VHH binders against Tubulin glycylase 3B (TTLL3B). Designs and how they scored, part 37

Target 1, 358 residues: Tubulin glycylase 3B (TTLL3B), of Drosophila melanogaster (Fruit fly) (q9vm92r272to629)
Amino acid sequence: LEERMAFIEDYQQTQARSLLLYVREHQPAELISENGTIFSTTLDFALGKVKKMVRHAEHYSLDDARIKPPTPAEIVENQTFMVQSTDVLKSNAKFKVSEKVMAEYARLAGLYLDQIESLRPDYRWDGSRNLWILKPGYQSRGIGIVIRSSLDDILQWTSNNQNKKYIVQKYIERPLLIYRTKFDIRQYMLLTITDTKVSIWTYRDCYLRFSSQEFTMDDLRESIHLTNNSVQKRYKNKTNRDSRLPKNNMWSLDQFKNYLRIMGAPDGSWSKTYNGFKQNLVAVVMASLDETELLQNAFELYGCDFMLDEHYNPILIEINSTPDLSPSTEITARICPMVLKDCIRVVVDLPKNPTAAT
Key: E = the ipSAE of ESMFold2; O = the ipSAE of OpenDDE; V2 = 0.75 times the mean of E and O plus 0.25 times the DockQ between their complexes.

## First folded at step 17 (VHH; framework vhh_4orz_3)

Design u04 (from s01 with S105Y; at its last look DockQ between E and O 0.66; V2 from the best seeds 0.00; counts 0 for: grease 24.7 > 24.2)
Fold by OpenDDE, look of step 17:
Structure u04 (fold): chain B 358 residues (1-358), chain A 125 residues (1-125)
Amino acid sequence: as target 1 above (358 residues)
Amino acid sequence: EVQLVESGGGLVQAGGSLRLFCAASGFTFSDYAMHWLRQAPGKRREWVALITYSGETDYADSVKDRFTISRDNAKNTVSLQMNSLKPEDTAIYFCAAGPSWFDLYTGTYPSYDYWGQGTQVTVSS
């Protein structure tokens, strides 16, 4: 219940940001009409919500679990806002305000969004569609994953599937694309516990996975929005997809680096990305340590999936404790056996030779 | 018998270049990442460079942009091109075979299966 309430609040906050983003990205003249059905109060409400978020982020962590239940009045206000904002975002409803007034709202929207994004950089990856991805907690390989935009749909989905623990995450609406195609990077992480010491290991090699379809937000099918091989192998590559993309929907790291060179990416872009991997993984592991019983002489291999933003910052989207190590493609046929062999070398051989040079 | 044999070391003036070689035998070379390490007098052995089975490379900050590691799987060799050498680069350089797992805590690659005897590199002022 508490989690549900937290999600609802998050969804509503996201909706406010989405509306402001929409306003910022359009010309004022495009947003208004003499016969507009949306009033300035909707914008005021959105601005107020984001302003509150800014204040909270400045003084408190947004991840603070101190969620107060909304008052009856707040509930009504939120409901009204959700309806009106949805009309704007999904049905292209227009505002009944002057162009001058709309321009001012656009200015303020930009200002407040910049403020909150400075405090919460992850919000930059959000779009105006307020999409969320629902993942079964016990499933892997993209099974049962759905993308939804409607709060009611999401809540209904989770209610109808009570036997399944779902993880709800904000869908990244603005990922870096390669040739208009969605991709992620599979990075391997090894955790070892020895004498109550937790060690985090990252593998130097990784690989990319592509969707078989061109990316579009107008179609939320898994073939477009999921990149894991277990899902994509079920689909044919779209005929109009760029011919430079691999048929097997995977690139080696070398191929990706070559792409970066071709695209004129700044020097050190990959290094930046890789360093970002390390930082994100350390943060996640550290955050989970309090909840984890440390077993001596234990190890776990993880597949960590990252997307990139336009600046080649990695976005951690999933950690898999039982990553698929099958040789499904020529790429995985090489890297997966090597990862396993190297795991054995670290877990078995290193302890046997503690005097190894460091 | 597993063997790693380093060569190419010697005396060089500051600003000069050397190319080290390591010849490997007795194990499946292509299934290992290859490493260079060095040990200066009175100092601990430190990791210098890595090249994975696929050719991905990594370098210590101290040698970045000056050193280049490469490998030839057909010849079972790994090389280290050292440019812009400094007196601080003076050390015994070791070739090693080991996994491509980076320890985030130690900031190095601590695991190695096989070692060479090393080759002396001396950089004079």
Scores: ipSAE 0.879, ipTM 0.967, lowest interface PAE 0.4, mean pLDDT 92
Fold by ESMFold2, look of step 17:
Structure u04 (fold): chain B 358 residues (1-358), chain A 125 residues (1-125)
Amino acid sequence: as target 1 above (358 residues)
Amino acid sequence: EVQLVESGGGLVQAGGSLRLFCAASGFTFSDYAMHWLRQAPGKRREWVALITYSGETDYADSVKDRFTISRDNAKNTVSLQMNSLKPEDTAIYFCAAGPSWFDLYTGTYPSYDYWGQGTQVTVSS
């Protein structure tokens, strides 16, 4: 119950942020109509919700982590907000306010969104569609993964006995695209454990994987949204996909860096991205060590998947303990053998390696 | 027998340039990342630059934008172009072959299979 209530609250908070993002993204005149059905109280509710989120993030309020049942009035307010905001976001319903009033709401939305994003940087990846990705726990390389936007659908899906335990995660709605196509970056990580020391290693090469179709939020098919090779290998590239993209749906790091240069990305953008990989991976590993019994004299190779934002900042999507090392393309035929050779070089030298001797 | 032989060291005035070379033999050169390291008098050996099997490069902050590493797999050579040299660049410079794994604990590339004997670079004030 507590998990369900926590998710419902997360969903409702995300809806409020989604509405404010929608308002910020549009000109005030586009959002209003003299025959509009949406009143300013919907915006007041969203602003109030985000203001409460900012206060929580700044002050770590007493008892704020506990789930409290909503009052009957709060239930009605939440229900009204969810209906009204869904009409705006999914049906293009218009506000019945003046353009001047809408412009002030847009200014306030920007202020509150900037404030919460500075306190919770991960929120900058959210869009206005309140999409969630549902993944089977411990089960698949892309099999059984679905993307849903409806709260009722998500709750029903996760309660179905045919479905094993699912992980519900906010979908990244604002990924960087290359030629209008979604991609991710496969980055390898090695953990080595000797006696009482755990070393985290990142590989100095990686590759990109592309979808077979152009990105659109109007179609949630896996061939557009799941860049896993195990998913994409089942699809033929659509003819309307940009011809500059590779037919085998992979780029080497050099190809990506050349793209960054052509697009005029700031000097050092790749270095910033790679440093972000390191930071993300350290954080996840350190969090996991608190709950994990260490296996002495062991090593583990992981495949780590990242996406980028429009400023080339990475976000970690997934860590795979059984990474695909098959040489399925010219790209993987190069990097995968090298990752393995270099892994052996590190691991075999551990007993005699002066790595800790400095 | 594996050999890494550095050359091109010497004495140079501050602000000047040198180009170091490393010739490799006795191993599959194209399968290795190549590194330059240096050891200043009384200091520990420190990593300077990397070029991977695929040509990806990385540099220590102290030499970034002044040094350029390159490799020629046909000739089994790696070079280091050093510009805008400072007295603190004075060191013995070593060529090394190793894996492309970066160790987050040490903040550098600590693993190497093969080493050269080094070449002296001295930058006078």
Scores: ipSAE 0.652, ipTM 0.882, lowest interface PAE 0.9, mean pLDDT 83
ESMFold2 (binder alone), look of step 17: mean pLDDT 82; pTM 0.825

Design u05 (from s01 with S54R; at its last look DockQ between E and O 0.72; V2 from the best seeds 0.74)
Fold by ESMFold2, look of step 17:
Structure u05 (fold): chain B 358 residues (1-358), chain A 125 residues (1-125)
Amino acid sequence: as target 1 above (358 residues)
Amino acid sequence: EVQLVESGGGLVQAGGSLRLFCAASGFTFSDYAMHWLRQAPGKRREWVALITYRGETDYADSVKDRFTISRDNAKNTVSLQMNSLKPEDTAIYFCAAGPSWFDLSTGTYPSYDYWGQGTQVTVSS
């Protein structure tokens, strides 16, 4: 219940940001008409939502205000905003304002977006489409994952599938692309628990997984948007796909590093990315340890999936507790056995015998 | 039966260069990450460099940009090119085989299966 209300608020906040992004990225004349159906109050609402988000991000409340249900008046206001903003974003509806007024709204949109993005850098990865990804918690490897844009569709999907635990996450609309194609990076992590401490390990190798088709937000098919090999092996690569991409849809780290060199990426871009992996994984594990029981003399191998933004900053997408280590390509045939062999080498070495004078 | 044998150590003037070699036998060399470690007198053994089974490298901050690790799987050898040597680099240098797992808790690579006996490097001022 509490989670449902929090998601509805998150969706509405994202719609407000999406509208402001749309306004900032278009010329004012493109957005207006004297016969327009959209009033300036829709823009005022979006600006107000983002202003409130900035205040909350700067001045964290000890209570979770998102839990409180909206008043009937707030429900009506939100519904009106959602209808009108959707008409703008999906149906190209026009605002009934002057060009000068629209230009001022564009200036304010940029100002407020810059403010919230400085406090929440992950918001820079959002676009104007308000897309969400729904992942079942009971299965992995891309099975049962869907991407939806409509709040009603998302809520009905989760209600119709209540026996299936779903995770609803904002879809990253602006990922780094390689030759116009979406990819992710599979990075392995090992968690070991001994008598007195928890150790977090990162593997010094990884690999990339590509979609079989060029990236577009106009098609939400899994062959474009889910980079899991178990999904992609069911699809043929599109014939107009860039020939520099691998036929098996995987690159080794060496191939990615060569790409970075060819494209003139700044020196140290991979080191920056890998340090970002380390930082992200430490943060997530440390946050999770407050909520989990530690098992003495235990270990767990995780498959961690990252995307990159346009500045090569890592975006942690998923941590899989049962990663597939089966060789499916020449890339996984090399790295997956090595990850497992090296995992066993670490685990059998966990007890360190002290050296002491007798 | 398992052997890691270091060579190439010696006395060198500050600012000079030295290349260490490690010859491996008795195990599947291509399945291991190879490491160099060093131990200065009175100090704990410290990690210096890594090269993975695929040739990815990592270096301790104190030697970054001065040392270069490389491997030759056909000859079962690993080498360490040491340039711009400082008196602080004086130590016994060990070749080791181990996993490619980095331990974020300690900030180093603490796990190893096989060790060499070491070669002395002395850098005079």
Scores: ipSAE 0.641, ipTM 0.883, lowest interface PAE 0.8, mean pLDDT 82
Fold by OpenDDE, look of step 17:
Structure u05 (fold): chain B 358 residues (1-358), chain A 125 residues (1-125)
Amino acid sequence: as target 1 above (358 residues)
Amino acid sequence: EVQLVESGGGLVQAGGSLRLFCAASGFTFSDYAMHWLRQAPGKRREWVALITYRGETDYADSVKDRFTISRDNAKNTVSLQMNSLKPEDTAIYFCAAGPSWFDLSTGTYPSYDYWGQGTQVTVSS
């Protein structure tokens, strides 16, 4: 219940940001009409919500523990806002305000968004569609994953599937694309526990996975938005997809680096990305340690999936225990056996040779 | 018998270049990442460079942009081109075979299966 409430609040906050983003990205004249049905109060409400977010981020943690139940009045206000904002974002409803007034709202929207994004950089990856991805907690390989935009749909989905623990995450609406196609990077992580020491290991090699379809937010099908091989192998590549993309929907790291060179990416872009991997993984592991019973002489291999933003910052989207190591493609046929061999070397050989030079 | 034999070490002036070689035998060379490490007098052994089975490379910050590691799987050799050498680069350089797992806690590659005997590199001021 608490989690549900937290999600609802998060959804509503996201909606406010989405509306302001929409306002910022459009010309004032495009947003207004003499016969507009949306009033300035909707914008005021959105600005107020984001301003509150800024204050909380500056002074307080936005953690769920600090979420207060809304008052009855707030509930009504939120509902009204959700309806009105949805009309704007989904139905292109117009504001009944002057162009001058709309321009001012656009200015303020920009200001407040910049403020919150400075405090919460992850919000930069959000779009104006307020999309969320629902993942079964017990399944991997993209099975049962759905993308939804409607709060009611999301809540209903989770309610109808009570036997299945779903994880709800904000969908990244503005990912870095390669040739208009969604991709992620599979990075391997090894955790070892020896005595009382937890070690985090990252594998030096990784690979990219592509969607078989060109990316679009107008179609939320899995063939477009999921990159898992288990999902994509079921689909034919779109005929109009860029010919430079691999038929097997995978690139080696070398191929990706080559692409970066071709695109004129700054020197060190990959290094930046990789360092970002390490930072994100450490953060996640550390955050989870308090909840995890440490078993001595244990190890676990993880597949970590990252998307990139336009600046080649990695976005951790998923960590998979027991990742698929099948040789399904030429790329995985090479890297997966090596990852396994090297895991054995670390887990078995290192303890046997503790005097190995570091 | 597993063997790693380093060569190419010697005396060089600061700013000079050396190319080290390591010849491997007795194990499946292509299944290992190859590493160079070095140990300076009175110092601990430190990792210098890695090249994975596929050719992905990594370098210690101290040698980045100066050293280049390469491998030839057909000949079971790994090389280290060292440019712009500094007196601080003086050390015994070791070739090693090991996994491509980086330990985030130690900031190095700590696991190795096989080692060479090393070759002396001396950089004079």
Scores: ipSAE 0.861, ipTM 0.955, lowest interface PAE 0.4, mean pLDDT 92
ESMFold2 (binder alone), look of step 17: mean pLDDT 80; pTM 0.809

## First folded at step 18 (VHH; framework vhh_4orz_3)

Design v01 (from u02 with P110S; at its last fold request DockQ between E and O 0.65; V2 from the best seeds 0.74)
Fold by OpenDDE, fold request of step 20:
Parts: sequence; C-alpha cells; structure tokens
Structure v01 (fold): chain B 358 residues (1-358), chain A 125 residues (1-125)
Amino acid sequence: as target 1 above (358 residues)
Amino acid sequence: EVQLVESGGGLVQAGGSLRLFCAASGFTFSDYAMHWLRQAPGKRREWVALITYSGETDYADSVKDRFTISRDNAKNTVSLQMNSLKPEDTAIYFCAAGPSWFDLSTGTYSGYDYWGQGTQVTVSS
C-alpha cells in the first residue's frame, strides 16, 4: 500500500530528526565512549536524511511527494540506521567518536534541525521518542486508541486490525502542559451547506479537558496521554497531580483565561490561539472539500480537539463528527446545551428568517 | 412577549463616551448570547460586539479596545460602554439575542432570534 510506504518513510524521517534532536540536547561528552557501539555513519545518515527533507520542503510539500520504492541498498542502510538510532534513543548507546567530532555533529544537528523546523514548524512539537498514535476510523471517545514507538508494532497493529480502518498520526511529544498535566481544548465547529455554499462556523466558547494523571513520557497509558472525558472518567485523579487542577478535569474558557493571567501569558495569547483555531479549521475543511461531494441543505456539528504549544499555537489533533454533548460535568452541562441551541438558531431559524443575518 | 429595549443613546462629541443599555424580557436571557449591532445611514447593519452566556466577549475590529460589552443576568441586561467615540460610530445601535456561532466566510454573527428597536448614537466632529 502506498500509504504504508509513505508512513514508513515518514517514520524513518522522524527517527532521523529524533536522533539529531537527541544529539543536540545532550553534551557531547555524554554521548561518546571509547567502547561505544554506534558509528559516526549513523549520524551521517541522519544528517543526510534531514538535509534531503530540507531540500524537498524548499521545493514542494513533503505530503505531495510520491514516494519511490527504496533500492535494496537503501533498505539495508535504513535498517542499519533504525537499529543503531534506536539503540541510542532507547538504550543510551554511545558513539565511538571523539568529543571534538561529536561536538561538530551536534553543531550540524542543530543547524539542520533549525532549517527543517523553519520549513515545518510542526516538527518542533516532536520529541526524541518517535511516538505515534493509532486511532480507529469513525470511532470517537478514545476507544481503541494506542500509542506506539516501534515501527514493527505499528505495522503489526494495523495488520492485525484490518477490520477497522486505523489512522496513524504523529504523537505530540512536547505539548503545552498546565501544572504538569496534559490538556486539550474542545472547540466546536459547524458546517453548513446552502445552495452549494459552504459556511464554516466557529463557536466562541470552548472548554479544556485534562488528563487525570501527571504527564510523563515514561508511561504511555491512556490515563496519562488521553484527555477525553470518556476515557478519563474511568480513572481517579492521582494525589500527586497539582491541587489547582479541577476534580472534574475540565475548565471553562474563563478559567483558562484566568490561568493565563496568573501565568503572565503575553497579551493576546488567547486571541492568537483562537485565530489559530479558525485558520486550522478552514485549512482542513478546504482540503476535505476537494474530496467531498457537497450536499445541499446539509449541516454538521463537529468537536475539534486542539493541543497547544509553548507559544500558544494550536495543534489540531482530532475532528469528531457528532461529538458527545452529554452533560457529564458541570462544564459540559453548561456549554453543550448552549451549543445545541445555537446550532438550531443557525441551521433552522436563520434559513427561515434570512433577515436575521447581519 | 419578548422585548428588548435599548437606552442610553444620544449626541456626544468625538472622543467622548457613552454607555448603552438593553433590557430584555419574555425569554430565557441566560440562554442567549447578547449582541450589539449598528446601522449607519446608507450602510448595512454591522455587528459590533457579543457577550456569550458565559461572559466571553468578541468585538468588531472597528471598535476593538474602545468598546466594552457586559451583561447582568440577574437583571436581564446587556450594556455597551463606548469610549473614544468617532464620527464613524454614528449609527442606530441595536441589541439582539442570538447564537455564538461566528461565520468565518462573512466575518460576522447571524441567526438572531430577538431584536430591539434600536437607539440613536450620534458622534459629532
């Protein structure tokens, strides 16, 4: 499958970046040993891979590139790289190079990473673990979601679950945290199609969802890394979690804004975030329209889930059709009914009274 | 009977301030976002500001940082504090109850259920 090949390439590219990130973030002396088992060729390979990525990104989008089957030689090189890089990243294997040489590699790693990150800012959210999240298609509420690091595991997982179409996405390893806890923002989007005109609506209110556990990359359990209420309601909040976080694991927008004030976030941070929501959603919808037959007189409500980076840029992680609007918490008990009522106003009342438009 | 009644309009000099009020009755006030809109002579009605059920606010770019919308659910009132008024702010100002859905294509809110009769605001040079 072309998709499979594309994923493998993406995984390998990510591995290369991960290795370079690892090298950039550590002192050269800590990465080397006289008895090191990792060769400099591994670093050369990683640098070369990222350099190719840079070149590709400068000319055309990586997503648009048709992936050619690798040559036998390339396959071997890739395999060797994957093994050695994994040893470094997972087992702290050391490089058999001098400190001076390692320092130079670190410099180059930084240079190339900066280049690629300038072209692909989303790569800044990646860590060094090369983690991926697997989601079943057309399922919501976090059911069947798994996080994996091993390429073989990922491929095997998808092969063993052929009855379900799985979506594989890069797991965001460096999200913005609140009090050391993972969170996402549920933003609602409404699409309406009238007379072949597509309108995208965003709701002004949103809410935050927290994991019940303190965030850590050393444990990949869903209780730590998933934020949706359907998952978190099954877990008790840990005692070591910050007491300032709510028991119900949700914040209103007002509560979040209050937090931003407390933290001394720059003025306009929320505005930036919200504008980012709009931009991302428009982009996604527009991209999907090219592939979708437009129905007349149709509407759909979506729950869009966003994470934030350290600069309060939103990262779209999921769009859910027919989102859960149940009043499961005091937060959702307030916003969900309002969203629904307002949907009716837009979808039903507005068409009946066109003069109601601004 | 649903009623929205605006007040507080009048004549003001450029640079001056004015506070508009809207009193709502006959519907569940807390279930609506409240909006202010305005219509200048010869122009289309323009959205100015909203305040959601939760108190979240939004403003048109033309009034941002000058106008402040607020609501009192206990009194079923919404207000618009207008500072640094300009002649371009001259319009009939309407209070409306409507949804908190922002249309990205039009750059405005729509689907209002209830309207006031409006109050005249005139800003002289």
Scores: ipSAE 0.878, ipTM 0.970, lowest interface PAE 0.4, mean pLDDT 92
Fold by ESMFold2, look of step 19:
Structure v01 (fold): chain B 358 residues (1-358), chain A 125 residues (1-125)
Amino acid sequence: as target 1 above (358 residues)
Amino acid sequence: EVQLVESGGGLVQAGGSLRLFCAASGFTFSDYAMHWLRQAPGKRREWVALITYSGETDYADSVKDRFTISRDNAKNTVSLQMNSLKPEDTAIYFCAAGPSWFDLSTGTYSGYDYWGQGTQVTVSS
């Protein structure tokens, strides 16, 4: 129940940010009409919501101690906001304010969005569609993953499937695309456990996996949005697809680095991305160690999936505890055996050179 | 028998350049990342550079932008081009065959199967 209430609050906060992003991305004249049905109170509510989020992010200890349920008046106010903001975002409803007043709201929207994004950098990946991805808690290789925008649909879906322990995450609406196509990067991670140390390893090679279709948020089907090989191998590539994209929907790291060169990416862009992989993986593993029982002298191999933003910063989307290492393309036929051979070299050497191998 | 034989060491003036070579035999060279390590007088051995089976490279901060590692799988060789040499680069340089796994806990690489005997590099002021 507490999880459900937390999600509803998160969704409502995201709606407020989505409305402000929408206002920011349009010229004030496009948003208004003398016959508009949306009043400035909707904007005042969104601004107030985001300002409260900024205050809470700056003083996070207050949120841990005291959480109060909303009053009946606050519930009605929230519901009114959700209806009106949805009309703007999904139906192009117009505000009944002057252009001068709307311009001031646009300025404030930008200010508040900049403030919250400085405190929560992951919010920079959001768009105005309030999309959420629903994943089964078990390792499904992409099976059962859906994307939804409606709060009611999300709540109904999770209620109908509660025994599967679905995870609900904000969908990344602004990923980096290659030739208008969504991709992710499969990065391998190794965890080794000795008597006194847990060591985290990243592999110095990786590969890209592409969607078979062009990216659009107007169509939420899996063939566009789920880059897993197990999903994409079931689909044919788009007719008239950009010929520079791989027919088997995989690139080696070398092919990606060549793409970066062709596009004029700054020198060192891959180094920046890879350092980001390392930072993200350390953070996630460290957060997890407090709650795990570790077997001494063991190792575990993980498949980690990343997307990139427009500045080549990595976005960790998933860590798979049972990665598929079978060669399915010429790319995986090269990389997967090497990952395994190198894993053995690390694991066998641990007791031989505990100090000299640092 | 497995062999890694380094060559190209010697005496060089500060600011100068030197190119090290490592010839490999007796194992499947293409199955390994190749590394250079060095040991300065009185110091522990430290990792310097890596080139993976696929040509991806990595460098210690102390040598970044000055050293370049490369490999030739047809000749089973790896080389290290060392530019803008400093007296602190003085060390015995070792070629090693090992894995492409980077250890985030230590900030370096380990798990080497094969080592050379080393070649001396001395940088004079």
Scores: ipSAE 0.713, ipTM 0.906, lowest interface PAE 0.6, mean pLDDT 85
ESMFold2, look of step 18: ipSAE 0.687; ipTM 0.897
ESMFold2 (binder alone), look of step 18: mean pLDDT 82; pTM 0.823
OpenDDE, look of step 18: ipSAE 0.873; ipTM 0.965
ESMFold2 (binder alone), look of step 19: mean pLDDT 82; pTM 0.824
OpenDDE, look of step 19: ipSAE 0.859; ipTM 0.958
ESMFold2, fold request of step 20: ipSAE 0.646, 0.667, 0.374; ipTM 0.881, 0.889, 0.689
ESMFold2 (binder alone), fold request of step 20: mean pLDDT 83, 83, 83; pTM 0.832, 0.831, 0.829
OpenDDE, fold request of step 20: ipSAE 0.874, 0.873; ipTM 0.970, 0.970

